# Designs tried in a protein design chat: VHH binders against Uracil phosphoribosyltransferase (upp). Part 19

Target 1, 214 residues: Uracil phosphoribosyltransferase (upp), of Aeropyrum pernix (q9yen3)
Amino acid sequence: MVAAVRVIGGETPLARYVLKVLRDRTTGFPEFRRYVRIAGSILAVYIAGELGWVEEEVETPLGAKAKELAPAGPVYLVGILGASLPMVEGFASMMPEARIALVAARRVEEPGRLKIEVYYSRLPRMFDGPAVVLDPMLATGKTVAEAVRLARDRGASKVVIGSIIASRQGVEYISSLYGDTPIYTLALDPELDENYFIVPGLGDAGDRALGVEP
Key: E = the ipSAE of ESMFold2; O = the ipSAE of OpenDDE; V2 = 0.75 times the mean of E and O plus 0.25 times the DockQ between their complexes.

## First folded at step 4 (VHH)

Design c10 (framework vhh_7pa5_2; at its last look DockQ between E and O 0.01; V2 from the best seeds 0.00; counts 0 for: pae O 10.7 > 2, placed apart)
Fold by ESMFold2, look of step 5:
Structure c10 (fold): chain B 214 residues (1-214), chain A 122 residues (1-122)
Amino acid sequence: as target 1 above (214 residues)
Amino acid sequence: QVQLVESGGGMVQPGGSLRLSCAASGFTFSRYWMSWVRRAPGKGPEWVSTINSEGSHTSYADSVKGRFTISRDNAKNTLYLQMNSLKPEDTALYYCAADVPDFYEDSTYDYWGQGTQVTVSS
């Protein structure tokens, strides 16, 4: 259980402002969706430090040369469908050349265990660069762990996880399986309820982002 | 004009090894991702392994991971599959396939070879 966890809410007040909007029960779905996208952009800024970079020389319109940075190779975003869609868009807006892979999963009933079924995926045949797994809510960690497994099975040499809110339980679960996989989250909350929602959390991120009310 | 020609198949005892080759011509080999696909008797096609254009990244089906090694020599326009610890279930017709650099698994292959037979039995 030694996965590196970086809690962005402790590093910038902007993350806490985004959390205030997302946690507030009165925030309507257009604003909720918008701020999930903003959270994705914030994650991109912080996760960029985990992605490999190379120096690259460019010529300006003045004819002068400047040395800047470019990604060392392809970067992949793995979106866990539902609420991650605006989050992926926000992340990709910061790195427009990032390639997007998608995973859709659902919970299935199994006595004594939470089981996850991946019922749709759109994955490259191979990840020839680092993969960033994005899920707004790292609750039990089961779905995220399956996405990490899928990316690694297809050759990803490095996987990084980004979430808006992670639970302590979810972080511990990921650490038990993938102790070398960094986790970036805006907040780390202490517990899950009996329905596996993060507490205090923000409710059902999917329902709130997509305009669905249970 | 495009050709993919597999070779190196044959009959081998369980636990044995074979090295498959695929000679490519008629296209720019170094720009393509290359895969091995196999078809066992009575079964549909099964993906085995893929290697990217530069040979820097590889992936394998769970059934062959740790036993098979894909590699390529872009100077010779040749793809390889080193098959170790062979099992009777590896018996199949093995195809070499070429793919544009396509980052979605549900894409079809652009080019296929005729296949080379691997038979593992005693």
Scores: ipSAE 0.006, ipTM 0.420, lowest interface PAE 9.6, mean pLDDT 87
Fold by OpenDDE, look of step 5:
Structure c10 (fold): chain B 214 residues (1-214), chain A 122 residues (1-122)
Amino acid sequence: as target 1 above (214 residues)
Amino acid sequence: QVQLVESGGGMVQPGGSLRLSCAASGFTFSRYWMSWVRRAPGKGPEWVSTINSEGSHTSYADSVKGRFTISRDNAKNTLYLQMNSLKPEDTALYYCAADVPDFYEDSTYDYWGQGTQVTVSS
C-alpha cells in the first residue's frame, strides 16, 4: 500500500511561511533553528491526530466538571540527529510529556548509492506506545526508514513520520517498506539531485540548523 | 517471493552494444530503487548504475558514464541497461539489484538476481 502523506503546507499558510524562511538561502542559522522549531510544533498539531487519546474529566477552579483528552499512553519522539534537534524540541513543546529517543546516523555515499549507518542510538528496549520519527528532510528516505525499522522492531504500536520537506522519492521509498506509516510533511518536493538533496528543498538542514559544516 | 531475473547478456566485440533486462516479481517494483552491479572475474562487485522509483533520477559509475543508460518500465516490472561502446573491461556478470533495506548481514543490496554474463572480446 501507499503511505498516507499529509502535506501541511497545502492547508496551513503558516506552514508555507515557515517554508519560505527555511528555503531562503539568506536565512542564517539562528533564524533557521527558530523556524525548524516552529515546524516541529506545527507537525505536532497534525500528528497528534495519529496518537491515542482518552477522555478524562477534570474539575475546573469553579468546581465544575469538564471532559477533555489525555494521552492514552506514552508517546515517543525519535529524533534523527542532529538537524532534528530543534524540530524535536518544537514538537516536544507541544507535548511536553513525550519521551525523546535519539538516533544518530550518517550518510555513507558510495557510487550510485547512499548507505545509512546508525552509529548511536538512545532508544527504549521496548516502546510502550506510538513513535514519531522526526527528520527535517525526508530525502532518499533511507535514514528515516532505518529509524522506522528500529521503532517497529522495538514494539512501537504505531509509527508516524514527520518531516519539514519530503521528496516524492523519499515518500515512495517509505511506502515501499512501510506502507502503513503515515507521513506528515510541510512540503512535498518533486525530486532529488545527484547529491541526494531535495530540490528545491532548503539545502543541508544540518549545516543550516546547527551552524556547523562537517 | 522476490525474484530478479536478468537477461540480454552475451558476447560482443569491442565497440558493440547490448541491452540487459531485469524482470522483477514478488514485490511492488515501481516503489523500489533499482541498480545494476557487475562482478568481473577475480574482482569484487562494482556498482554500475542506479535509477529511482519513477525513473526521474539516474546515476552512473564514472567507468560507464556516457556509454550506459539505465531505465525502467514500471508497467512491465522491468529494469533495463543499455550498454553502448562496450569495452573489454566491461566483461562481467551483471546483476540486477533492488535498493531496499532488508538488513541482510553483509549485503550491499537486499535483493539480487542471478546475473547475466556480458563478455566483450575481439
Scores: ipSAE 0.006, ipTM 0.273, lowest interface PAE 10.7, mean pLDDT 89
Fold by ESMFold2-Fast, scan of step 4:
Structure c10 (fold): chain B 214 residues (1-214), chain A 122 residues (1-122)
Amino acid sequence: as target 1 above (214 residues)
Amino acid sequence: QVQLVESGGGMVQPGGSLRLSCAASGFTFSRYWMSWVRRAPGKGPEWVSTINSEGSHTSYADSVKGRFTISRDNAKNTLYLQMNSLKPEDTALYYCAADVPDFYEDSTYDYWGQGTQVTVSS
């Protein structure tokens, strides 16, 4: 095993239904945004198994006792701005106590290389628990890799990646840098085009989720 | 009443080392995140490092990462900052602060105590 990638589309028909709506070019931005939110909630169900849990005893309304689970400590969501916003909300709706961090990044061309520049962030001084990096599209993997680096550098005990569609190239890139970082995605698509869009993909997730084209 | 008393500062040559201490009283030290914050002359406060209540997680500003180590002793109610490979730009008044888990690095600080001066000669 070279990469811990879990493709949820193979595990529940609901994930494939979400992908059908998001991939369909006729889907308008209000429905697209709604289904990005739903994808976030589905990812929370599956990623929860990677997070720490402790048994707690509670008293029911009938006065009886039951043992159930609670989070072992703080959980952080790291949203890659723009299209991740409804996805973060969908995830947080399943785990309302999750803390939210934000990263905005862009590619910068300079002599001899391309680099990722983080031009805005809202990060805790320390991640005192696991971090879940959320981006609908894991294309080249470079922006997600930078978010993983920031979380690890600030103490995250574990980092998990959640996406709606990942490319094989993006998965391989993450695995080459962070082999112990699990990737959960609804779909794994084979290729990137010349403009680094995932094929077959769903087009530009930011434009379609936010309803505003730059 | 909450009190934090910093010590261990002084003058040192570039490349030298210092160990700062912060003695805490008046609260349950073992339940708080603790941070080091510094202020150079004429500049605003700069966050340096944070440690969680258990000492299991730490974080550092990029400017000090790999050179400074934060630690704590909950039995002694004491916070430490081991500073190695000191540079002239590390010259500042260093404060310890009781922190909360949801503070962001760009948030303002209330300083607790009067700080300890670190001067790295040029």
Scores: ipSAE 0.013, ipTM 0.492, lowest interface PAE 7.4, mean pLDDT 87
ESMFold2 (binder alone), look of step 5: mean pLDDT 84; pTM 0.835

Design c11 (framework vhh_7pa5_2)
Fold by ESMFold2-Fast, scan of step 4:
Structure c11 (fold): chain B 214 residues (1-214), chain A 122 residues (1-122)
Amino acid sequence: as target 1 above (214 residues)
Amino acid sequence: QVQLVESGGGMVQPGGSLRLSCAASGFTFSSYWMSWVRRAPGKGPEWVSTIKQEGSEKSYADSVKGRFTISRDNAKNTLYLQMNSLKPEDTALYYCAADFPEYLDDTGFDYWGQGTQVTVSS
């Protein structure tokens, strides 16, 4: 195991229940999407500890004073399109003031290789707070690594990665580039197959979450 | 044109050693992270090792940790992989890769050429 990786499937039965639904080949796309949203909300609970907080005093309906926490400043979610959309929604439901940035990539066939080209991004000119990069599948880590780089280049004070399933290979790749970037994932799976799918994994997260096969 | 030319592969018996080289041209080699990736027959690409600019940070796949050593010579634009205690499961085509910001590969690497074949058998 890499020191920067926190596998929350080992910390709560709820994460393992979510994984059971998402891994099950018989789960249809509406239920799959619902549980991707739930996974995003669970990740928010755990990743919140990496974010900045300040103490604030509030008055209760009884007229008494209580000291509680509020975000110290802006927080950005950086969603990797497409399957991350319900995951971003789930995370944002726990932190409604979070700002949403987006990165989209496409496959480009070249002689002897496949390339992933970032063809669209919606990022702030400068991150004036921490960034949470969200992608359900951390397979090779390449697209996530690019999103981390873009956030850091634009001044993000801290970058954290959230996934539903990460491969050992993808975690090692990210850790080799960004050793100070924490990775939170529900599951850590050992292998990639010949088509770069995580095994045992959950198949194609985009097809299963969005219900549209391109 | 960016070129990465791998060499040093061959046939070796279990427990043997090989040193792979990758000659880079067409880009500022010292500015990029470099990696070794392998593809075994019937399997997808497996990341093997990565080295940061100037060699300050190195990482390895669990399957090769303690047996393989990655290094680079920025003056010669060359990447190396020293492979010791080779096992039959190390049999694969080995590629070197550079991480180009403009292009990402779903395999986790951006590489050129056909690689160098390593076969471990007796």
Scores: ipSAE 0.000, ipTM 0.195, lowest interface PAE 13.9, mean pLDDT 83

Design c12 (framework vhh_7pa5_2)
Fold by ESMFold2-Fast, scan of step 4:
Structure c12 (fold): chain B 214 residues (1-214), chain A 122 residues (1-122)
Amino acid sequence: as target 1 above (214 residues)
Amino acid sequence: QVQLVESGGGMVQPGGSLRLSCAASGFTFSSYFMSWVRRAPGKGPEWVSTINSRGSYTSYADSVKGRFTISRDNAKNTLYLQMNSLKPEDTALYYCAAEWPDYIEDTGYDYWGQGTQVTVSS
């Protein structure tokens, strides 16, 4: 009923080291992109526990048998364009069989409110397994919520959210709509500024990860 | 070799029922989304229903919602369509189709059957 939030920065020093590099205003775009990729790999390690696994018996080179785990079925990564691209690649490097879907959304400013419009998507007609929605910044939660809705509408058996930094407001927004959707994030930051950026945050993840400022 | 073989078609009166079957071979059936697509006389193909690989999600065209039920038996590599409350408008050649679930839109199906005729008339 209540969305579970797991803050990975509290569980491993490696996550806090990644956050140090990404938050540092002096970090250039090549190093920023590299650490967004590393963050994706760390998220894969922790989110793996939410995915389906089956026990399988294998024979080692010594002729002995061992029981280990294998994926129970297809897993989908749903990347929110643009800064999620290195994050998706980092996650997929840990699970090469993962299928990749994409959602592109824009903020449409209206007097007194923020509106989100999805203007491009590459989604399977139906999800035949769990979906992991990846966005480096869970700010207002509205873009991520729309991606969760699209995955659920297309049959995703389970949806999990992965971010690098989530705001308290964004987590509460997701929880109000999708209380059964787990959120994994490296950091949980307390507030948004007047432009809906997470504070202390890391600034504009798209500009910093892609090296192109439109 | 891949084969999809439909059966269960025939002639039925309005309000009647039919159950279509599609026997699949030559591919990993349990990995594919399965659909029923029909072609009425003088019309183009119309999508009827789809079921995902595990049978946990189904979708239907508005024209058949509440009347048709799609199901699958992965142990038997068989797809089904239970058709109830049949109408003259349901008269068509019904095709079984298989699609790899990673496609982003209706880009087409990987495999098709030859179709089975359903005729609803008095």
Scores: ipSAE 0.000, ipTM 0.148, lowest interface PAE 15.4, mean pLDDT 85

Design c13 (framework vhh_7pa5_2; at its last look DockQ between E and O 0.21; V2 from the best seeds 0.00; counts 0 for: pae E 17.6 > 2, placed apart)
Fold by ESMFold2-Fast, scan of step 4:
Structure c13 (fold): chain B 214 residues (1-214), chain A 121 residues (1-121)
Amino acid sequence: as target 1 above (214 residues)
Amino acid sequence: QVQLVESGGGMVQPGGSLRLSCAASGFTFSSYWMSWVRRAPGKGPEWVSTINSKGTYTSYADSVKGRFTISRDNAKNTLYLQMNSLKPEDTALYYCAADYLEYWDTSYDYWGQGTQVTVSS
């Protein structure tokens, strides 16, 4: 099975540079957070092609007219709390009119299964535009899949996923549920460990991006 | 050289069971995701099931979900497909395939002649 995922690390050296900084165990939390933000901005550049645009005429400071593009309507960024916060900010810095929705979820380990519990959400109605679900780590895919389901339930015209590192398992899981949902990620890593962390990965993105342990 | 040798196929009646095996050599089996792919006469290849390197994750085509179970024994370098509740539409030549993550992408090949499964009245 070939997963429908776009791996940005294969397309630009800048994405691999960002991955080098984020994967390096010696990178401190201020620099880690900075590069999560940069990753969000890079994702915006690539995901922009999935969004709607209209031609708009503007007048330059020289009094001349130019035709360029503007968003066709609202764009909703759906951030998975917590490590997604700098990523969402990085994305929004490239598209300042993007609207922000939030989903907070936790993993509940039960014998023989991994359950995801959504314990907070701030999700507007999205029937007038696309949703971009952002999570630095697409591990099992279960948290992201729940966010995709919620965005679709709120009427999003299209859902796109952005991550910094996706596991092959997570991509296959998402593709099995939402085969038409594009996944954009800087890296695709092969395995999860017994605690569902992506390997080689970058460790705990939340702890490293937020600078605090839970 | 990478070599995958499929076995365990045969003829069964509808509702029957078969267990396919794939013996791997020439690569570090425990480092690779493994898949089963089948080809029915006159049709293109259809992906059936995948298992990760550690055997902790599996995925299945909708047509076989609940009936087939993929597993692996890394100590024996062997991949398995347990097929239950077989249907005539499961009739096909079954191949095992090793895949790898290369430069943030995956690819795989078919090896050997496969093993024939025939489900007949």
Scores: ipSAE 0.022, ipTM 0.444, lowest interface PAE 7.5, mean pLDDT 85
Fold by OpenDDE, look of step 5:
Structure c13 (fold): chain B 214 residues (1-214), chain A 121 residues (1-121)
Amino acid sequence: as target 1 above (214 residues)
Amino acid sequence: QVQLVESGGGMVQPGGSLRLSCAASGFTFSSYWMSWVRRAPGKGPEWVSTINSKGTYTSYADSVKGRFTISRDNAKNTLYLQMNSLKPEDTALYYCAADYLEYWDTSYDYWGQGTQVTVSS
């Protein structure tokens, strides 16, 4: 099974504009953060379709009744630190009632391999609803995959991935492990370089978003 | 039982070619990323190449780029390594390794027994 991939940039000019800013090497970290946040908001609009909703009646100030939607249950955002920080905030701004879980993971490069070490997590013991895994860059897919696993293992009813840029390889990796996990991304880029960076990509999202190079 | 069985090794002269095969059984081969790793005498293991589960992504060590080609046939549960322009420094025991979840606290999930490649004039 191949994971369903929604490439939002193909549908939404605003997403392409966001990508323009983020891909631009001249974009400084303040503006980069801002547009990562915007990307998170855009992703929320689309990923919301994957989440459960129930019809609820409300009374308007005019005393009339209206039927609208409310979340069927709790929604969890799983942010992979730290580049996802503004992304998570962007998403949460669209769904303020979303619960925020965090995973800190680092890449450990070994010859021929990229290992992922999760050295911090703030996750519920059990998810009582769907989980949205957010990482700006779905490069190799390993970090995201780990977050997906953690969410699934902890009972998430559904897992959806949101990224700003995903690589073909990353999508393939996710598909190989979790073919039923939808992926929403602003862009799908074709290649990873030897350092596992997405090409053309936007560089190191962490460095650019946080303004700190480890 | 999980098995990875390498074959195709042998002795060749410098500049020669070999094609290694790795026959997999006992697990869902098509779900695993596969790698070749080699160990030369007196040296530690050296990664050679990796291919993703679908065969759409490959990577190579700098030492073998342009000379080696990794491929797979999921229908046959077989991993391949085409080695061209072989050099004496390519002499090693070559292992195939399977990796489903690379983020586990293991290097690879499964290893073969290895096949010997000797490049000598």
Scores: ipSAE 0.015, ipTM 0.294, lowest interface PAE 8.2, mean pLDDT 90
Fold by ESMFold2, look of step 5:
Structure c13 (fold): chain B 214 residues (1-214), chain A 121 residues (1-121)
Amino acid sequence: as target 1 above (214 residues)
Amino acid sequence: QVQLVESGGGMVQPGGSLRLSCAASGFTFSSYWMSWVRRAPGKGPEWVSTINSKGTYTSYADSVKGRFTISRDNAKNTLYLQMNSLKPEDTALYYCAADYLEYWDTSYDYWGQGTQVTVSS
């Protein structure tokens, strides 16, 4: 495993099972959306180690005390509007007090290249805790990089990236730009096609998760 | 105050070499992708080369591949372009540019004023 990238498919067969469902061309949008949510929950388990925790004592119904952990402060999820929404919900189900910020971006086509335009965002005035950027598909890395920049501009000193599938090209781009930003993904695929889709990938995650094809 | 200052331009014969430098100040140079862009008389900007923030990824326009080498020294906040086997077609005003993100165009956050390279016999 590359130190800046953690590939969860190599660490648990559950991630491989989720990938089987999501990659399968026959999976319909209700099941696809459900498993994007499940992927988000898996990411939360693995990304939790990057977040800040403090010890807290609790008293059990037996009157005994136990030391457990609680979040050190606020945790922010930054969702890339579209297919990331069920992923964000799945993550949040594991950390219910996480706060949710939103970024919407679109592909601006140019010959032989991709340009990303952020046309909407709703971000806190200040990230007073770590930010987790969630995007099911880390393809070129350009949208995720912009989300990382937006969080950093608003005070986030720690950013972690979570994806379902990342391309090698997207990981290289992010690592070169934000070299100390950890990337957690269920799979790392070797290639982008000429339209910047990840190969073998899973197709268009937005179309498949939302059930609305433009 | 952000500044990008190019130097190293001049006149050279065809087949000759030049090394351009771009001194950066006023921003965190090591966090930016850097590019060289050139503008020949009567033409629009032409992307020449790009290097990522760590210096581990480089790319070149087809017209300069194998002749030009982009590099950077993050300790000195300096970008370089080694230009070998220069041709008259390389005559242009050369700019360095900085971008936090690479979008495969010339939409850059910061630009220099340019340094003139003239290749003539």
Scores: ipSAE 0.000, ipTM 0.125, lowest interface PAE 17.6, mean pLDDT 84
ESMFold2 (binder alone), look of step 5: mean pLDDT 89; pTM 0.893

Design c14 (framework vhh_enristomig)
Fold by ESMFold2-Fast, scan of step 4:
Structure c14 (fold): chain B 214 residues (1-214), chain A 121 residues (1-121)
Amino acid sequence: as target 1 above (214 residues)
Amino acid sequence: EVQLLESGGGEVQPGGSLRLSCAASGFTFSSYWISWYRQAPGKQREWVSTITSRGSTNYAESVKGRFTISRDNAKNTLYLQMSSLRAEDTAVYYCAADFPEYLEDSGYDYWGQGTLVTVKP
């Protein structure tokens, strides 16, 4: 059903430890934010395999030569505001040369339907490399899909999605539109509630990560 | 007054070629990044290609190898050479100019009115 998804919770105990802290209703916002940051760093380790690399020869302080890897070109992180901010920082801490782009979207409710509106973006004119779209929650997939579309339309050589928790519905939505876009997530949860929150999930990631309820 | 004026659109058969032009006036053309965008009926506006003030180029995957963007700073003109045209290339093509910064809420500084390209079977 979800051939494009890689669930990191099955790959390392650290991912499940991070999920324990983030899911726990008693975790306060400073600790929640810290572990969103750690989740971003863990995602970087796994998503790095999707990015382009080139072998480079370096000279050590001893005058000896060694072949190691370097990024083949620019890498872009596309953070979906707001809760993605500590996640982007965590990812960037592992790849300091990564460039940061931002997309802000909102849910606009109209009678009988839900609409996603992108009301702010800070994007390059063209992506001269791969783009990693980061959002802690992949609930309906509609906001992430808009960010993927913007990156692809602007020439991103590859688009990869990183989340902390994804719903089955959100993964299926993305896969129906962009079957070639890999999704990396710490957890894959089975359902959404009537307000489109992921269940069991972790509640409202923005409120919990930023400490401010709008 | 700033103006961008596209031209060169028209009807063409599949596999044919067209050259689009965008004539710019009222600003320092050589300092701006200039892009081609297109909008097909019933679809959202899509980025096609960009040429920077330094002359570097980039293309959407759907047009790589078929389209070539170029600029003539002496004539304040942007070009898009389109080859091996397909039905899916049917769209209104827009020229857009912006000072070299990341795109934010402000969007592009300047947009043209567009020129229609129709690829007929």
Scores: ipSAE 0.000, ipTM 0.112, lowest interface PAE 16.4, mean pLDDT 83

Design c15 (framework vhh_lunsekimig_d3)
Fold by ESMFold2-Fast, scan of step 4:
Structure c15 (fold): chain B 214 residues (1-214), chain A 120 residues (1-120)
Amino acid sequence: as target 1 above (214 residues)
Amino acid sequence: EVQLVESGGGVVQPGGSLRLSCAASGFTFSSYWLYWYRQAAGIERELIASITSKGYTNYVDSVKGRFTISRDNSENTMYLQMNSLRAEDTGLYYCAADFPDYLESGYDYWGQGTLVTVSS
């Protein structure tokens, strides 16, 4: 059985419209980046249900009082550098008080194998609230798994993952390690190619979102 | 030399119980994330349960509440306690080990599998 994941493309046609723009090879980098940002905002709407909320009383301009919701405490976005940057911005635009943490990871080749190394992080000493790990592409899941581990080790009350496209392999990997960590993604694609790109996917999210090809 | 060896499979009636074991040698067992996979005839191998190096567990929905994964680092052994067995639980059960710092399986070790048959 495939591990559980919430596929937003099955819940709103707007997510599929965003995917159409991002998957289309003719979409230029400014429009691609704009729609990565929009994807972040859509993820915020759906992931908000996983976060803690409390009732707060406010006074309207008419002098009347109303009870509405506010975050129960700090909320952290953990962006996986680099293509996540517009996605984090899109999410934060929906929740301006969200705090932003960053994780940068790289592939390190050793004889006979490759590994993921987290070579930079900007994390709170302790997560005094939930953490949302954001990465546009959940391919093998290993980089995202390291970010989840860092957040959990530092006390995050809840960890949620948001992606634009996840592979079945990546979802299975994450769920095998952190089964209570919900995964929200706009699309779930069936496979990885030999270079670990998601197929059909959207190509290289970093190149397409940032407009810089290293 | 790295080795994973499953044991404990067999024939059991519906509603019965079995305990599978996966004994490991040739690597630092306590550092690895460990998995139980199941493969039924004509169906691709599926992940049914996992346990991390810190003891965090996860299960596919069809076995939640019925199966329990555990590990004993002092004995280099992982277990799967299977209760309330159903016909659909029939299959080859494989253990696997993966080191979290590798992109590729690199250190994704697999056992040979142990057969579980739930037969009325």
Scores: ipSAE 0.000, ipTM 0.138, lowest interface PAE 13.4, mean pLDDT 83

